# VH-VL binders against Prefoldin subunit 4 (PFD4), part 9

Target 1, 129 residues: Prefoldin subunit 4 (PFD4), of Arabidopsis thaliana (Mouse-ear cress) (q9m4b5)
Amino acid sequence: MQQQGSKSGSEMEVTWEDQQNINIFSRLNNRVHDLDDDIKSAKEKCENLEDAGNELILADEEMVRFQIGEVFAHVPRDDVETKIEEMKEATCKSLEKLEQEKESIVTQMAALKKVLYAKFKDSINLEED
Below, E stands for the ipSAE of ESMFold2; O stands for the ipSAE of OpenDDE; V2 stands for 0.75 times the mean of E and O plus 0.25 times the DockQ between their complexes.

## First folded at step 1 (VH-VL)

Design t4 (framework fv_tislelizumab; at its last look DockQ between E and O 0.01; V2 from the best seeds 0.00; counts 0 for: pae O 6.3 > 2, placed apart)
Fold by OpenDDE, look of step 5:
Parts: sequence; C-alpha cells; structure tokens
Structure t4 (fold): chain C 129 residues (1-129), chain A 117 residues (1-117), chain B 107 residues (1-107)
Amino acid sequence: as target 1 above (129 residues)
Amino acid sequence: QVQLQESGPGLVKPSETLSLTCTVSGYSISSYYVHWIRQPPGKGLEWIGVIYYSGNTNYNPSLKSRVTISKDTSKNQVSLKLSSVTAADTAVYYCARDKLYYGFDYWGQGTTVTVSS
Amino acid sequence: DIVMTQSPDSLAVSLGERATINCKSSQSISSYVAWYQQKPGQPPKLLINWASTRESGVPDRFSGSGYGTDFTLTISSLQAEDVAVYYCQQDYSYPRTFGQGTKLEIK
C-alpha cells in the first residue's frame, strides 16, 4: 500500500476514520496472506491423507506399517483406517474454516477499497503487485 | 485426572478362569490402547496383551491360547480373562495406557492375584 | 520375540555420582525403547519414552540414549529417591518385552 502524495494543491484532509480504514485494510490484507499459507498447508495435508487412505485400501494385509509421528509401527489396518479418516475429517473441517474466513476478509477488503478509492482516488493504491 | 484401576478376585483356584477389570477415568479408552502387564512376585514384567481402538487384540504368544481381552466403551472398562490358571499365573496384574508407541504412561496400582487351591 | 537384556543386574552408586544402565536388544529396534522406574509396592513409572523424552515430572538428571541394539539410561547425579528397579522396554513390535530389570542402590 503506497500513499502516492499527489502534489495537487487541494490538501485532502485525511480524517481519523480514513486512517482507521486504511489500517484495517492493511491488517486484513496481511491476514489474507497468512490464510493463504495456512490453506495451502491444509490442502497439502488433506491430499496426503487421501493418498494414504487410498494406499491403505489397496493393502490386503491385516497389519500395516503406519507412521505415527516419527515412528513406523505395525498397526492393525482397521485402526489405521479409522485414524486416517479421523485426521482427514479434522483437516478438511479446518480447511473449510480457513476458506470461509478468507472469503469474509476478502469481502470486507472489497468494501473498504470502495470507500477509500472513492475518497482518495489515484492518491491511494490498495492493489497488490 | 487420568486414572486406571484394576479390580477382581485376589484368589483363583487352579484350572479356573481369572477375570479382571480395568476401570479407566479421565479419558476415553477409545482414544488409547490399553495393555495388560503382570509381574510375578520378585520377578520382572511380562506383557500379556493389548486391545486396540478397533477392539482388535494382540496377545503374548505364550499366553494367546488362554487370554481374552475385551472392552466396554459405555463403562470405559477393559477386561482381562485368563483361563486354566496355574501357580505360575500368580502375579500382580496391571493395566496400562499407551498412546501408540510412546510407552506406557499411566498404570493402575495393580491387583494381586494368587492362584492357590 | 525381541529379547531385551539389561546390564548390570544390580548397581551401587554413590550419591551425586553418575549411574549408567545398559539395555541390549536381540535385534535392531531403531530408537523404540522406553525406560521405567519401579519402587517397592508401586507400579512401574514411565521415565523416558522412545523419543528419549522425559515424562512430566521426571527430573532432568534422567536421560536416555541409543539406537539399534544398544541403549542407555543415565542418571547424571544420583539422588536418594532414585533407589529403585529400572526396566527397559521395546516399543518396536509385539509382543512387547521388558528387560529383566536393574536394581539401583546407593553405595
């Protein structure tokens, strides 16, 4: 967000409200970036769990080698399946929540943009490079 | 607070079936494996078996033919049955919690079972 | 079955001195060894899990190390309350197995 000080002689008075809106926009923008990272991570995790589930389905062994944290262990297939499903469900729910939050923030940002651009016109740039 | 407590008869006759119950509080038995371990007087520890999340079990091969472990999730209890007991089955019996390969982090106080005529 | 063999069977160490207990597995079990302390009339207490992490409330003088077949429990400075029997246990496969125990006493 670059405030280009347009030298045009009419000193547009920046009100406290204007400054607050700019600050809020900045905070929201930063949050969106954080959410993008979190969403990416959650998606990756979800995909990995899906893959793991698929591999498990293909396995015909009663006992399967499963990684728990940093440990490889032989675990009953049924337990692994249950665990993967549980993890998948949790991860997917988390992902949905993150996406919803992002959508909400983006909507708020759009509203702020409208207000700020209406006042400041070309003297403010709220677009990301 | 996590707590495991073993209960059952302290005296069992030879050839009868030893029945113990592990009552768990502070957590759901569906969230952790529960193991049974025993310790004969003055001796080391012997692993008996485990019950998994699914209710499946794994037993010590030396005891497999005589051991049955089950659980009641509604009561949050795990049960051990050991059939055809002999004097060699005299021991303190423990139930213990396992967070899958993180060791047995919580133990019951143990219950003494004596096999005698 | 994986056999866990502890050494020594008994150990006497002076207060404030280092105590070392060894455990050997019959096959490679990576790092999957837990250590327990048992005092008379009490159940075993987990000291260190397979990740060599101390359980809550376990003093920092206790540490575990090892990989493959050789594992060690170390008490850097023995305290009076450390008198107990110590067991190693493999968390690698079923059946779970314990070492025969090491009795630690004050010299």
Scores: ipSAE 0.018, ipTM 0.630, lowest interface PAE 6.3, mean pLDDT 88
Fold by ESMFold2-Fast, scan of step 1:
Structure t4 (fold): chain C 129 residues (1-129), chain A 117 residues (1-117), chain B 107 residues (1-107)
Amino acid sequence: as target 1 above (129 residues)
Amino acid sequence: QVQLQESGPGLVKPSETLSLTCTVSGYSISSYYVHWIRQPPGKGLEWIGVIYYSGNTNYNPSLKSRVTISKDTSKNQVSLKLSSVTAADTAVYYCARDKLYYGFDYWGQGTTVTVSS
Amino acid sequence: DIVMTQSPDSLAVSLGERATINCKSSQSISSYVAWYQQKPGQPPKLLINWASTRESGVPDRFSGSGYGTDFTLTISSLQAEDVAVYYCQQDYSYPRTFGQGTKLEIK
């Protein structure tokens, strides 16, 4: 939490409830940053899986060259297709959970801001990285 | 190739319910979010709502009391119902795919809905 | 709701010249901004997501930048086919919200 200017609560008391709200805001803000990283990672994985699936659609042979990490193999197309779809579905469903959690947190942070700014006006600035 | 196609009545009477269908091909709606967005004549874009992989929904608060979005995964279709329509609901209605939460990478062509008596 | 405000509302640029469109959010949204191009009678097309990541198939004359509350879409050398309305959109929180649009036309 940051305070703008030099008032720093000298003209208005910070109550226990206010401190609780500030602490909750800080915790939620930290969680949003963690979620942003998780969402970014999951999106990149989903995009890579989509690209891999599209390349597989264009394959002419029944056997395809498949890479996961540093491993290359020649496997039946149907087996690769199944694995890609399974991984894609799992990643996409995990994105929904991450997105729902982020939405809940952002909504709560907005509500906390209204309460805190209504009391402290321009004397308080809640950090949002 | 991915394609989204909106369909529904072009004319709806005031106070009635608008029903639109988005038919999706080239991918499964069970793996992507599908959104509804509208655009009144000569105006900008307004987000209506989304349906998630699970079938859960989230709606624009300004429309929430009137909007229902549902899906039929076996038909690969998403539906929008908007009740108690007025002239303000006259718009082009789009369905769009969320690019794995990266913005809307595929849009339907849009279907024009006019609310008049 | 997060409010997205674009500037200018309308922009006229000569062929080959640089076009710059700005977008401001009412609160910090990190890099959760997408940019769209819309031509008459067509749906919007995604140009850029994550503030600066260009969508596949989009010419490299299009670029995005920004973080937090201030975002910019730049067309380095305007081509005739770039005449369109451009929208920014926040992808940070629901409801998703769009800027009011910037009409780009040839000078």
Scores: ipSAE 0.014, ipTM 0.637, lowest interface PAE 6.5, mean pLDDT 83
Fold by ESMFold2, look of step 2:
Structure t4 (fold): chain C 129 residues (1-129), chain A 117 residues (1-117), chain B 107 residues (1-107)
Amino acid sequence: as target 1 above (129 residues)
Amino acid sequence: QVQLQESGPGLVKPSETLSLTCTVSGYSISSYYVHWIRQPPGKGLEWIGVIYYSGNTNYNPSLKSRVTISKDTSKNQVSLKLSSVTAADTAVYYCARDKLYYGFDYWGQGTTVTVSS
Amino acid sequence: DIVMTQSPDSLAVSLGERATINCKSSQSISSYVAWYQQKPGQPPKLLINWASTRESGVPDRFSGSGYGTDFTLTISSLQAEDVAVYYCQQDYSYPRTFGQGTKLEIK
């Protein structure tokens, strides 16, 4: 969400602290959008790893092609199974860290919304449209 | 084959501790997580909590003072303990798999827990 | 806590017709919505994740849409087997919360 910017009314002024809170909210909102992209990318990686693992289970070959960076190598099936499980675990741990950061940011944004809406009411809009 | 199964006593006395176990097969609880969700008779779904690979937990604030979720990775099991139960804790208890942000894609069949004298 | 409010609480639709279930969140949650179907005596079954992504094996007559606070589950041509209670759920933040459910019946 972009901050709408507003003035609360004729009897109040926007303080330096109010402006800092608005700026912080805007930065946090941008970070949440970056996190959404990161989470989506990590979900896609997990899905690809699951598909690869399922294809490996259905394969009848003892040696399989496995992507290492931008190249493929022929490796034993058991080694690929182990590597895929390690990568799935690492991706799940990465998603867990992303979720923890997002929870922290969402909590901070909720607190800022409460403070800013209590003071400025309908003079500001912190919601995305 | 991914499977989750809840087990534990179906009847629990008020003020005692409800203890349930979710036994997981077909995947490692180190890769994907088990959540606990409950459903009182004829009512909707309430999320209880989760335990992560790291051992970190997150609990519904409404239950946090009474709930403990733990795991035994060697048995691929996740346990739920809910202390000081009342009739309001009567529900079907489910464990469910989470791939994080995919929704709960596998659920156990559920186990009915009745809190009664 | 993010409150998820479904409408209607119950819905009766003729076979082959369109059914629409709405879910509104108490704050913006981007696309962090899942939809579940629950038949009597069964656990919930995941239909849709990320607001609009169908789970594997879910018929394409089920679709989800929405962003922000307003979300919709649509069944384009109701089948007899679709009689169930439907739940939306947010996974934007903790605690995860569900809507109160919408009972779908056949006329």
Scores: ipSAE 0.355, ipTM 0.760, lowest interface PAE 3.2, mean pLDDT 86
ESMFold2 (binder alone), look of step 2: mean pLDDT 92; pTM 0.945
OpenDDE, look of step 2: ipSAE 0.000; ipTM 0.594
ESMFold2, look of step 3: ipSAE 0.206; ipTM 0.738
ESMFold2 (binder alone), look of step 3: mean pLDDT 92; pTM 0.947
OpenDDE, look of step 3: ipSAE 0.000; ipTM 0.589
ESMFold2, look of step 5: ipSAE 0.235; ipTM 0.753
ESMFold2 (binder alone), look of step 5: mean pLDDT 92; pTM 0.947

Design t5 (framework fv_tislelizumab)
Fold by ESMFold2-Fast, scan of step 1:
Structure t5 (fold): chain C 129 residues (1-129), chain A 120 residues (1-120), chain B 107 residues (1-107)
Amino acid sequence: as target 1 above (129 residues)
Amino acid sequence: QVQLQESGPGLVKPSETLSLTCTVSGGSIRSYYVHWIRQPPGKGLEWIGVIYYTGSTNYNPSLKSRVTISKDTSKNQVSLKLSSVTAADTAVYYCATGPYSGSYWAFDIWGQGTTVTVSS
Amino acid sequence: DIVMTQSPDSLAVSLGERATINCKSSQDVSSYVAWYQQKPGQPPKLLINDASNRETGVPDRFSGSGYGTDFTLTISSLQAEDVAVYYCQQYLSFPFTFGQGTKLEIK
């Protein structure tokens, strides 16, 4: 024999709180996209600094032209090498922090999905473009 | 090691706005969600609301017309404002947070609590 | 709102004996239940999350179980420092709600 509980409430009402949770999910998703852009930028900068450092090591000049953004300078090779290493360390540390933040947000989004799907089940489909 | 510390006035007059501050140390407030919970004398715990690291908020429906939670990342502080207070708002107020893992909705880090009495 | 109901309201247990505290939700909350311990003059301390996941630093004598609407916190061998009020909390949906609390005392 099959007994079915009351089917009252088989369609869940979307409360203000539920809508807020959906809105929060959307805002977190937008933050992940912003973080992806920042992470991409930081990765490119870290890689460019690594490449610049490697190129500098192979150079035979004692004075080199060094560019930071739009600024150019003719400086001693050793000073440039030190500056590149400092910038690389700072950028790579920043990249690590951004990646940790993204991981945290993705975890929060997963928990929000758990809460929303547990309540709405098949009635909700959260967008992740 | 993250720590939370509540501060605010001990006495508030009826009809006024209660303002409390939660100061976060040992970590960046930008990386935390912060909840407010209260406990009236001799009673249990009541969840007031949360502010996410995105700045978004969610409030207990019983309080949402009166409550505002905000944050100031430059000061590493979260603030709670509760308007039009009555004697029923007398309680110990806590701020709390959890780990950014599967259990983040549970509160593993709490402030020590600040006592608020609403009376004339 | 989801209502969390604890039983009993108070419990007296002898040192070294098993203490059991129950928590019932008014609707299905899956495993999204946490347990807290609160001693006088202190904030609550998280013991268990996700119904059965013991927090780091919490003694092995504490365990949680349950799913759906019925949950249990068990202290397998009561110690003097376990005298406190215990609260369950659901975090399936907003607003998050707590049980009324169970006061645990030494018999």
Scores: ipSAE 0.000, ipTM 0.508, lowest interface PAE 16.6, mean pLDDT 79

Design t6 (framework fv_tislelizumab; at its last look DockQ between E and O 0.01; V2 from the best seeds 0.00; counts 0 for: pae E 10.8 > 2, placed apart)
Fold by ESMFold2-Fast, scan of step 1:
Structure t6 (fold): chain C 129 residues (1-129), chain A 119 residues (1-119), chain B 107 residues (1-107)
Amino acid sequence: as target 1 above (129 residues)
Amino acid sequence: QVQLQESGPGLVKPSETLSLTCTVSGGSISTYFVHWIRQPPGKGLEWIGVIYYSGITNYNPSLKSRVTISKDTSKNQVSLKLSSVTAADTAVYYCARHSKWGTYYFDYWGQGTTVTVSS
Amino acid sequence: DIVMTQSPDSLAVSLGERATINCKSSQSVLSYVAWYQQKPGQPPKLLINWASTRQSGVPDRFSGSGYGTDFTLTISSLQAEDVAVYYCQQYYTVPPTFGQGTKLEIK
């Protein structure tokens, strides 16, 4: 016979404040997953634009056939490169904004995690995929 | 494929101006950014500065008073000048490309050129 | 300037074993971290950007992780060709700054 099969933390009362902190953590965790997807997409877009710029440099032609959506045009190579750089700048600003939002949320989650683990220890699981 | 190749004097006397050239092949320097990065013997890497395709420059604040980066589009070359050199400027000097607005990381590097500052 | 500090300064790992290199920034750099491999007499080679994005042609045994101030480069199964000095670099602010380097050797 062992003692009762509960760890000390699991027998504690869950207060209204504790439940609010758990709910906030769950909401923030879901938002981080959404942001990670958006950030990954933005990074891939930045890399694709970099690759497009590199492809233009490898082309030894002054005029390049360029497609935006469904439109094709023969455009001076310098104009295409300038447009690609403008698109990279816009994407990188968006990426920075997404990263800053994630930083704010991660900081909040770390603070909540300290509070909840201090009270509940092994009795609570605050991570999910 | 774009290739970068550094060249310079190898040996420079203290107090003189170091002049290095980065020659680019397989692409035009008017379509991308070129950075200079150095590495003293047995030490880590230090970013020196960049020149944009527009000709605008940005320098490491620690070196700004002594460094000038310029380009000659007709020769497809980027030049680095570092004035008033001392033994602390002894390093391998690299030119590098592959950056985005606000994101200076480097995946196209020259082989590097060794500069020794000695009397 | 943001200071990048690597640990350990040197690391000896047996062939086939996992190697782990750490990098800490003096302030948050979000995910704006790149990792480089440098072999004697060669320029640095970019392995990873955006903390965890492996470059094309880089073996999948190399992986990066981390966010904010703490970053890790992992080589899951060390091969002889992986002997090199490894550098982390932040590009969140200008000037971009590098760690001091970690020398990886075979045990």
Scores: ipSAE 0.007, ipTM 0.600, lowest interface PAE 9.4, mean pLDDT 81
Fold by ESMFold2, look of step 2:
Structure t6 (fold): chain C 129 residues (1-129), chain A 119 residues (1-119), chain B 107 residues (1-107)
Amino acid sequence: as target 1 above (129 residues)
Amino acid sequence: QVQLQESGPGLVKPSETLSLTCTVSGGSISTYFVHWIRQPPGKGLEWIGVIYYSGITNYNPSLKSRVTISKDTSKNQVSLKLSSVTAADTAVYYCARHSKWGTYYFDYWGQGTTVTVSS
Amino acid sequence: DIVMTQSPDSLAVSLGERATINCKSSQSVLSYVAWYQQKPGQPPKLLINWASTRQSGVPDRFSGSGYGTDFTLTISSLQAEDVAVYYCQQYYTVPPTFGQGTKLEIK
């Protein structure tokens, strides 16, 4: 977001409420960028866990190599399946919550854009490149 | 709006192969996993199997010796073949999907197609 | 296979009253439970996933709860349109398995 100087600034006054709205918008915009990064990471982890679980189900091996810390150990297939499902539960729930937070923030930013553009028009730019 | 529609013969003779097609509209089969699920008359639901966007399949162990699921991405279709059918295979057959962000719970279902196995 | 056992098999509830359907798994399934509504001649409709997460467009009178082996679907104020068979389903292991169903009727 770039905040430009006002060419009609002699008739434009920034109230305390306007300054709070600008500050809020800036914080929400930064939060959306953080959320996008977190969502991308969570999606990758969820996809990897889903693929790992499905590949393990298709394999007919009773013992598998599984990473424990920095080493691999041979463990029963069922124990690995259980661990993968626990990790999927945690990751997928977190992803759903992140998506919901993003939807809420985007709607709040849209409302703030209406207010700020209505007052400041061409004197402010709230758009990303 | 994604829609799934099953099609195929309603009557199949014993020992023959049941063949059904699921056609997807309003979306692409490359973005989700298509499952086949059946429901015998007056009974509960039984999962048959799934095909992944990669073409990998997974089948219910109770049916895996008789089941083949395949896809045709150019037609946006998924097919089910069940060989050596008996009266026990009489059921309503559904195709259903789960999105790639979920696990095997089914957010969209086709209307179902009734298959009767009879001479 | 994980067995999902619903209770009761059928349930009659007066309009506006609370309906409660129980589902028990033979092993822990954590929160990997979905609930479906099925009306005659129609496919199942997903109501709840992750034991308690309501799907978009599902009325807020539907709620799910539970963790581990014991799960509950509750309809807080029964409407005439809620007459259906309800199924729970686990998706913790493959094959995913369904309960036998609970038929919900108006008294």
Scores: ipSAE 0.007, ipTM 0.540, lowest interface PAE 10.8, mean pLDDT 81
Fold by OpenDDE, look of step 2:
Structure t6 (fold): chain C 129 residues (1-129), chain A 119 residues (1-119), chain B 107 residues (1-107)
Amino acid sequence: as target 1 above (129 residues)
Amino acid sequence: QVQLQESGPGLVKPSETLSLTCTVSGGSISTYFVHWIRQPPGKGLEWIGVIYYSGITNYNPSLKSRVTISKDTSKNQVSLKLSSVTAADTAVYYCARHSKWGTYYFDYWGQGTTVTVSS
Amino acid sequence: DIVMTQSPDSLAVSLGERATINCKSSQSVLSYVAWYQQKPGQPPKLLINWASTRQSGVPDRFSGSGYGTDFTLTISSLQAEDVAVYYCQQYYTVPPTFGQGTKLEIK
């Protein structure tokens, strides 16, 4: 189904492709905001894991108190360190992927802005407030 | 906060032209897409059309031949004209806005105005 | 036009219980779906857009899910103020189209 636009006092017509581009831009913009939240959360987790790792390094105890689910257990320090490192690596990799996705989306949005502004000029506003 | 308010005659005769006005406050119509949507009694919602910043319009194909949407920036008002009305055009008419992105979902609505088509 | 079909047409749920409303599109609309709440004598109120993004001021008991052709609005714990008619809407193609509505009542 093709979308149709009509002009009232304007010589410009909104095509199906135009409307799709607008829709895509809006979707991408929404995704960027979601990604910002996800990135923030991932950064915080990464930082927390790093801090936890640092604390363990400084610990003199061979056995440390560690929470597994809702239960506290005594676990060898080395095992906990290994686990934290694994979690940190996974979290950091996830963060990197989120940032890459955001960059890709921002690039796509920029391209769409060029196309849309070329046609609609001041008939639309694609800038953040 | 953005507010929309519909106004116009509550009664229109068959074959005449329905004319409504949407007055926007708390924001400029130059920064929003303004839509018209109607709801027949006890029924669902039907999108009528939209007017863009510069006056570009997009209409529901089912109503395109009868619908004209225009705006007066100086008054911050958007107008709807629906010609050759019949009983089927009896409905609550809403004006609604969408922000600058141009996507057709509706975040702010007027309270609506009832229009009855009757002899 | 893309047809949006809601199910059920009416739903009675006890206070504090989960309410689930489904919406199907006649063709894929990706995530271009919004949900509205309409109370008697009032205009529709936007609850969710992009299938799952809750609007500001909307209680967290409301959630949306789905992609493609099948969408769901969920109220995790029904409150008295949630009694209303709910509409899904697609805005993937013009014209945007709405579901027929689901009347939600307290059991």
Scores: ipSAE 0.028, ipTM 0.684, lowest interface PAE 3.6, mean pLDDT 89
ESMFold2 (binder alone), look of step 2: mean pLDDT 91; pTM 0.936

Design t7 (framework fv_tislelizumab)
Fold by ESMFold2-Fast, scan of step 1:
Structure t7 (fold): chain C 129 residues (1-129), chain A 120 residues (1-120), chain B 107 residues (1-107)
Amino acid sequence: as target 1 above (129 residues)
Amino acid sequence: QVQLQESGPGLVKPSETLSLTCTVSGASISSYYVHWIRQPPGKGLEWIGVIFYSGKTNYNPSLKSRVTISKDTSKNQVSLKLSSVTAADTAVYYCARSGYDILTRGMDVWGQGTTVTVSS
Amino acid sequence: DIVMTQSPDSLAVSLGERATINCKSSQSVTSYVAWYQQKPGQPPKLLINSASTRESGVPDRFSGSGYGTDFTLTISSLQAEDVAVYYCQQHYRSPLTFGQGTKLEIK
């Protein structure tokens, strides 16, 4: 990763430390964007598994068609219930972890913003996704 | 604070299609199952069908050939269409919501009901 | 279809006494049974979820029990406001089915 040095020929002095903080903020902001996509995907999967489990409760046949992504199977209801339960545990737990990671990163970004805006105010624009 | 409200014609002629709308306020229909239930005069409750948050539907087999349930998430509305009506379709029609898991599967919020009479 | 059969069809109980309503399913529904209260001119109100879980705001005199094919709704001490028709319902298989209803009156 290419780093920028201090610039002192303007109205506002930018130190090496300031540049590092700006670079860190940019990397965290990019990670939040990636996490938002992952969270959206994981949430959809968790909701689809909940829907599948509830649709199974309302099924009047002993055999059901089960889909995850592009995979289809015709299986006994009891087997599908077990599979859905296992997949829900894994997927919804993953969603929880992703949401916690985002919360941590957003907190770090807020701290960096406070430091940078205290020094530069309107002279710097920190973009968020 | 969640409220469901049914609306539609009070009178429908035999052989016509009955169209009802359920308007939901205070919560998104994308977070719930929405059911249609009916109650003929002096009788018990009969389940018509459900639309899941995914948009999939499941219908009572006795009505499946005549019933369609759909939703418009932007308007937060669920609609019921019942074709080829007869006097046997005279009832109070309710919409109700339920949740996704076992602790929320009961229908916890109901509309006040709309009366439909099938008569020439 | 799973048939839900309630007993009795009507029940008269004195104020302050215990009321018991039974619900039988034609096949096992595990614990997927809900109970509703309906007063004249009103929609049904959910009382009990999953055989025994009381809905928020429902008085603790209402309780549900059962598993498999036999379910019971109990009102431990009947109050005047409890006069209504009570319905059981299964969520185990489509089509969702209700019992025929039990009319509860004051003796």
Scores: ipSAE 0.000, ipTM 0.531, lowest interface PAE 14.0, mean pLDDT 81

Design t8 (framework fv_tislelizumab)
Fold by ESMFold2-Fast, scan of step 1:
Structure t8 (fold): chain C 129 residues (1-129), chain A 117 residues (1-117), chain B 107 residues (1-107)
Amino acid sequence: as target 1 above (129 residues)
Amino acid sequence: QVQLQESGPGLVKPSETLSLTCTVSGGSISGYYVHWIRQPPGKGLEWIGVIYSSGSTNYNPSLKSRVTISKDTSKNQVSLKLSSVTAADTAVYYCAREYRGYSFAYWGQGTTVTVSS
Amino acid sequence: DIVMTQSPDSLAVSLGERATINCKSSQSVGSNVAWYQQKPGQPPKLLINWASIRESGVPDRFSGSGYGTDFTLTISSLQAEDVAVYYCQQYSKFPYTFGQGTKLEIK
């Protein structure tokens, strides 16, 4: 049979709840994108601080030239050690929280996609330009 | 539909830099993550790195010192450069597009790279 | 890095019978696991995303399950066209990592 009926309005119904789920997915998708950039930045900073701390431990001078980014200073070693440890603790813990947040968001997006794709399959576009 | 196509030299000499290009058609790269993956002959898949829609990158730590990924949004192209190549870099190289929050739904056909003198 | 380990390395199953491929991660990846099918001379093809969601156009005999560290790909009734290498992949954390692959053959 070539025809299985031709009734007007036989498309899949998009409910208000479906539209809300699509909107939530879009917001989470944008946040994951931003979060990935933040995670990359935090990883690089955490690595740089770990490297700086390790180099300082190997130094035999009481005064060191300290540089993070564009900032230069000659300061007592003990002060630099304390500053590096404080920055490292803050940055590396921030990285852990960002990674946990990403896992949570991706899990939420997966749940939304499961619901939406089960109903609509190829009928919806969940990717943004 | 969205298509990805890799291109580059089939043969590269040891110690030289491998340069590959991924051209995307049927869709823009501006809103998407583009990844590079490779597969040595008879072996499995190895993730090389990603370039985000922002232009930021993330690389496999095993390759980080040798790899650079860049993009030209005006040409809808993503490039991979791998320096100081050896025979171990002989592989089929794929580019793949990740929709934000998806794994690799779209892959290029792959381009074969042989590192030989 | 998260290590993905597949079992078995190779599998021979009769036509029409069930095939099961396992994938274990060295740490929890939630549901962030994809399964790929690769035939000779072709790029990998995405079959399953988020551990259990079948991609459009993939036959319903393919199914995925699992959460955390243990994941399974099942083919409920093998067809001849299913002969391929299958890979699992985690996308929970960078670097993204793949299993070593499972070669599926009909016998």
Scores: ipSAE 0.000, ipTM 0.512, lowest interface PAE 15.8, mean pLDDT 80

